# VH-VL binders against Arf guanine nucleotide exchange factor sec74 (sec74), part 3

Target 1, 130 residues: Arf guanine nucleotide exchange factor sec74 (sec74), of Schizosaccharomyces pombe (q10491r548to677)
Amino acid sequence: KVFKLGILIQNEKVRKDRLLSNREVGVILTSSQLMFFKNVYWISGLLDQLEDFKRSHSFSPCYFSPHLTSLSADYIIPLSDLVAYGDGSRIENELYSFSVKQKNQRTHVFSVTNVDELNDWLVKINFVST

## First folded at step 4 (VH-VL)

Design d12 (from e01 with heavy chain S104W; framework fv_enfortumab)
Fold by ESMFold2-Fast, scan of step 4:
Structure d12 (fold): chain C 130 residues (1-130), chain A 123 residues (1-123), chain B 107 residues (1-107)
Amino acid sequence: as target 1 above (130 residues)
Amino acid sequence: EVQLVESGGGLVQPGGSLRLSCAASGFTFSSYGMNWVRQAPGKGLEWVSYISSSGSTIYYADSVKGRFTISRDNAKNSLSLQMNSLRDEDTAVYYCARDYYESWGYDEAFDIWGQGTTVTVSS
Amino acid sequence: DIQMTQSPSSVSASVGDRVTITCRASQGISSWLAWYQQKPGKAPKFLIYAASSLQSGVPSRFSGSGSGTDFTLTISSLQPEDFATYYCQQANSFPYTFGGGTKVEIK
């Protein structure tokens, strides 16, 4: 199952110039993993389709293709022992950041443009991971 | 064996110049950003400069801008710091340090440090 | 520039004690914070990255916590080899800045 689709801003070298180090990545949160895609246009198209159906007041779980969870991601993080955390700290007064990490592993830092999206990602990632 | 070895420190008069070198071995030098960090006698750590893996992105602390130049030679696995117009307050042990980095999901800290080379600016 | 403030500047402790060191950033740095240990005459040793991720080979008695502006390094049961100066460092933006250091000394 797919719990959330979205576009996150990944900070790969936050220390440089954060504006220049920002990179958009497509993200799919499933029941077992976080899947990352370099092709943000594809994810953007799926989000638009989902919003159009919701706007029509007609929704079905079939929005998400059975093949979506088997798609080849550019990078995958398993959800086992994964925690998402953040205090809504602002990067250059425009973005809200949060981190995801597995025990004793490298931390990945992401940003979103509003606090509601920050909270939604934190809640859903932590809900699915145990 | 992953190692960084600094050289080039010494005693110099105010207004003089020195060139520090850092020799890297045991890892793919061209894949890592590199830093210079200094420590004055009895004081804390102070970051001095950064150079990206390709050499295209460079940053300096305000205290050294216009006087120090960081450079690297990936073919020779070496990092350099050219220090001009030296002042008393530049007296310190200078460390070269490697960015902690994996190929995806970058975090940054300094995981490998050299032993340091001492620079003394005095008349 | 992001200012990093450590407290206390020094602490006297005995073997077996729980030692807590705090680090405050003047602005939000998410989890882009590292901790180092430095013994006299030696280069700093990397302990923790991303505020809470322990570097391999570092004893489990060391732990880090915090995000945003407030961070803590904890040594759960101090050992003789832990008497040293500890530094936090923000890696959020250039210029990188270090805290002033906390010296953990024998009581």
Scores: ipSAE 0.013, ipTM 0.525, lowest interface PAE 8.5, mean pLDDT 80

Design d14 (from e01 with heavy chain S54Y S104F; framework fv_enfortumab)
Fold by ESMFold2-Fast, scan of step 4:
Structure d14 (fold): chain C 130 residues (1-130), chain A 123 residues (1-123), chain B 107 residues (1-107)
Amino acid sequence: as target 1 above (130 residues)
Amino acid sequence: EVQLVESGGGLVQPGGSLRLSCAASGFTFSSYGMNWVRQAPGKGLEWVSYISSYGSTIYYADSVKGRFTISRDNAKNSLSLQMNSLRDEDTAVYYCARDYYESFGYDEAFDIWGQGTTVTVSS
Amino acid sequence: DIQMTQSPSSVSASVGDRVTITCRASQGISSWLAWYQQKPGKAPKFLIYAASSLQSGVPSRFSGSGSGTDFTLTISSLQPEDFATYYCQQANSFPYTFGGGTKVEIK
């Protein structure tokens, strides 16, 4: 099951105290994994399909279920022991940032353009990871 | 042969409108983000706008926000830029350019460019 | 917005010279920098990505270096076909921004 899909801005820290890069990445949150795609184009296509599905099935109990058997994710984070958190920080005072960390692994930092998207990602990641 | 070909440029009065087109061939157009980049006569390059592969993500330079609209038609392998409320400072050669992605987070650039179409905003 | 400053604005050089062009970002951009070559009346040509990775087909006399805020493009032994204007571009975040360009002209 796909719980959320979207595009995040990946923020990297090469040194402990320095934010050095931003890049768009495609993201799929499933029941077991966070899947990342450096090519956001497939995710953009899937988002367009989701919007078309919502238009066609408005007020219907039918759920969007894309075919995922041929996925080629560039990076995968298993949800076991994964926690997502925000510290209220903003990138360039324009983006809302949050972090994801798996036990004994590095921290990945992402940002979104609005606070509602930030809260939705945090709630859904933490819900599924429990 | 991978190609991008721009069209639609011309002479227009301040406050007028133009629609630029970019025809793509030789690659799977729907798999790439596309950009518009412009260059004023004798000046440097200025990024104008970006659109993702299926149109879900769009960005504009502050100088064109609210006046320009980027769009694409994947069935026709075409990229468009609708330019409204044109100003003298919009006079430039306009290039369409394809995103380059090779690795997870490290290789973003523009690998394929069109030859450009000239827009002149003058009385 | 991230400002990209190139220096020098122009340089006069002879065939066989080593030419160095610098590019400075107003904030850290890690290695998300590309370099382009543009000849008069032509579209820009992609040379380098990720600050130091040479695009296939670009001669080995071209090299890029740097990280963070300070970057350089070096042409180790200038050839006649290298007289052109060179631009850096940050690929760190939107809006993308270019340097002002460096014209490499014959002495």
Scores: ipSAE 0.011, ipTM 0.536, lowest interface PAE 9.5, mean pLDDT 81

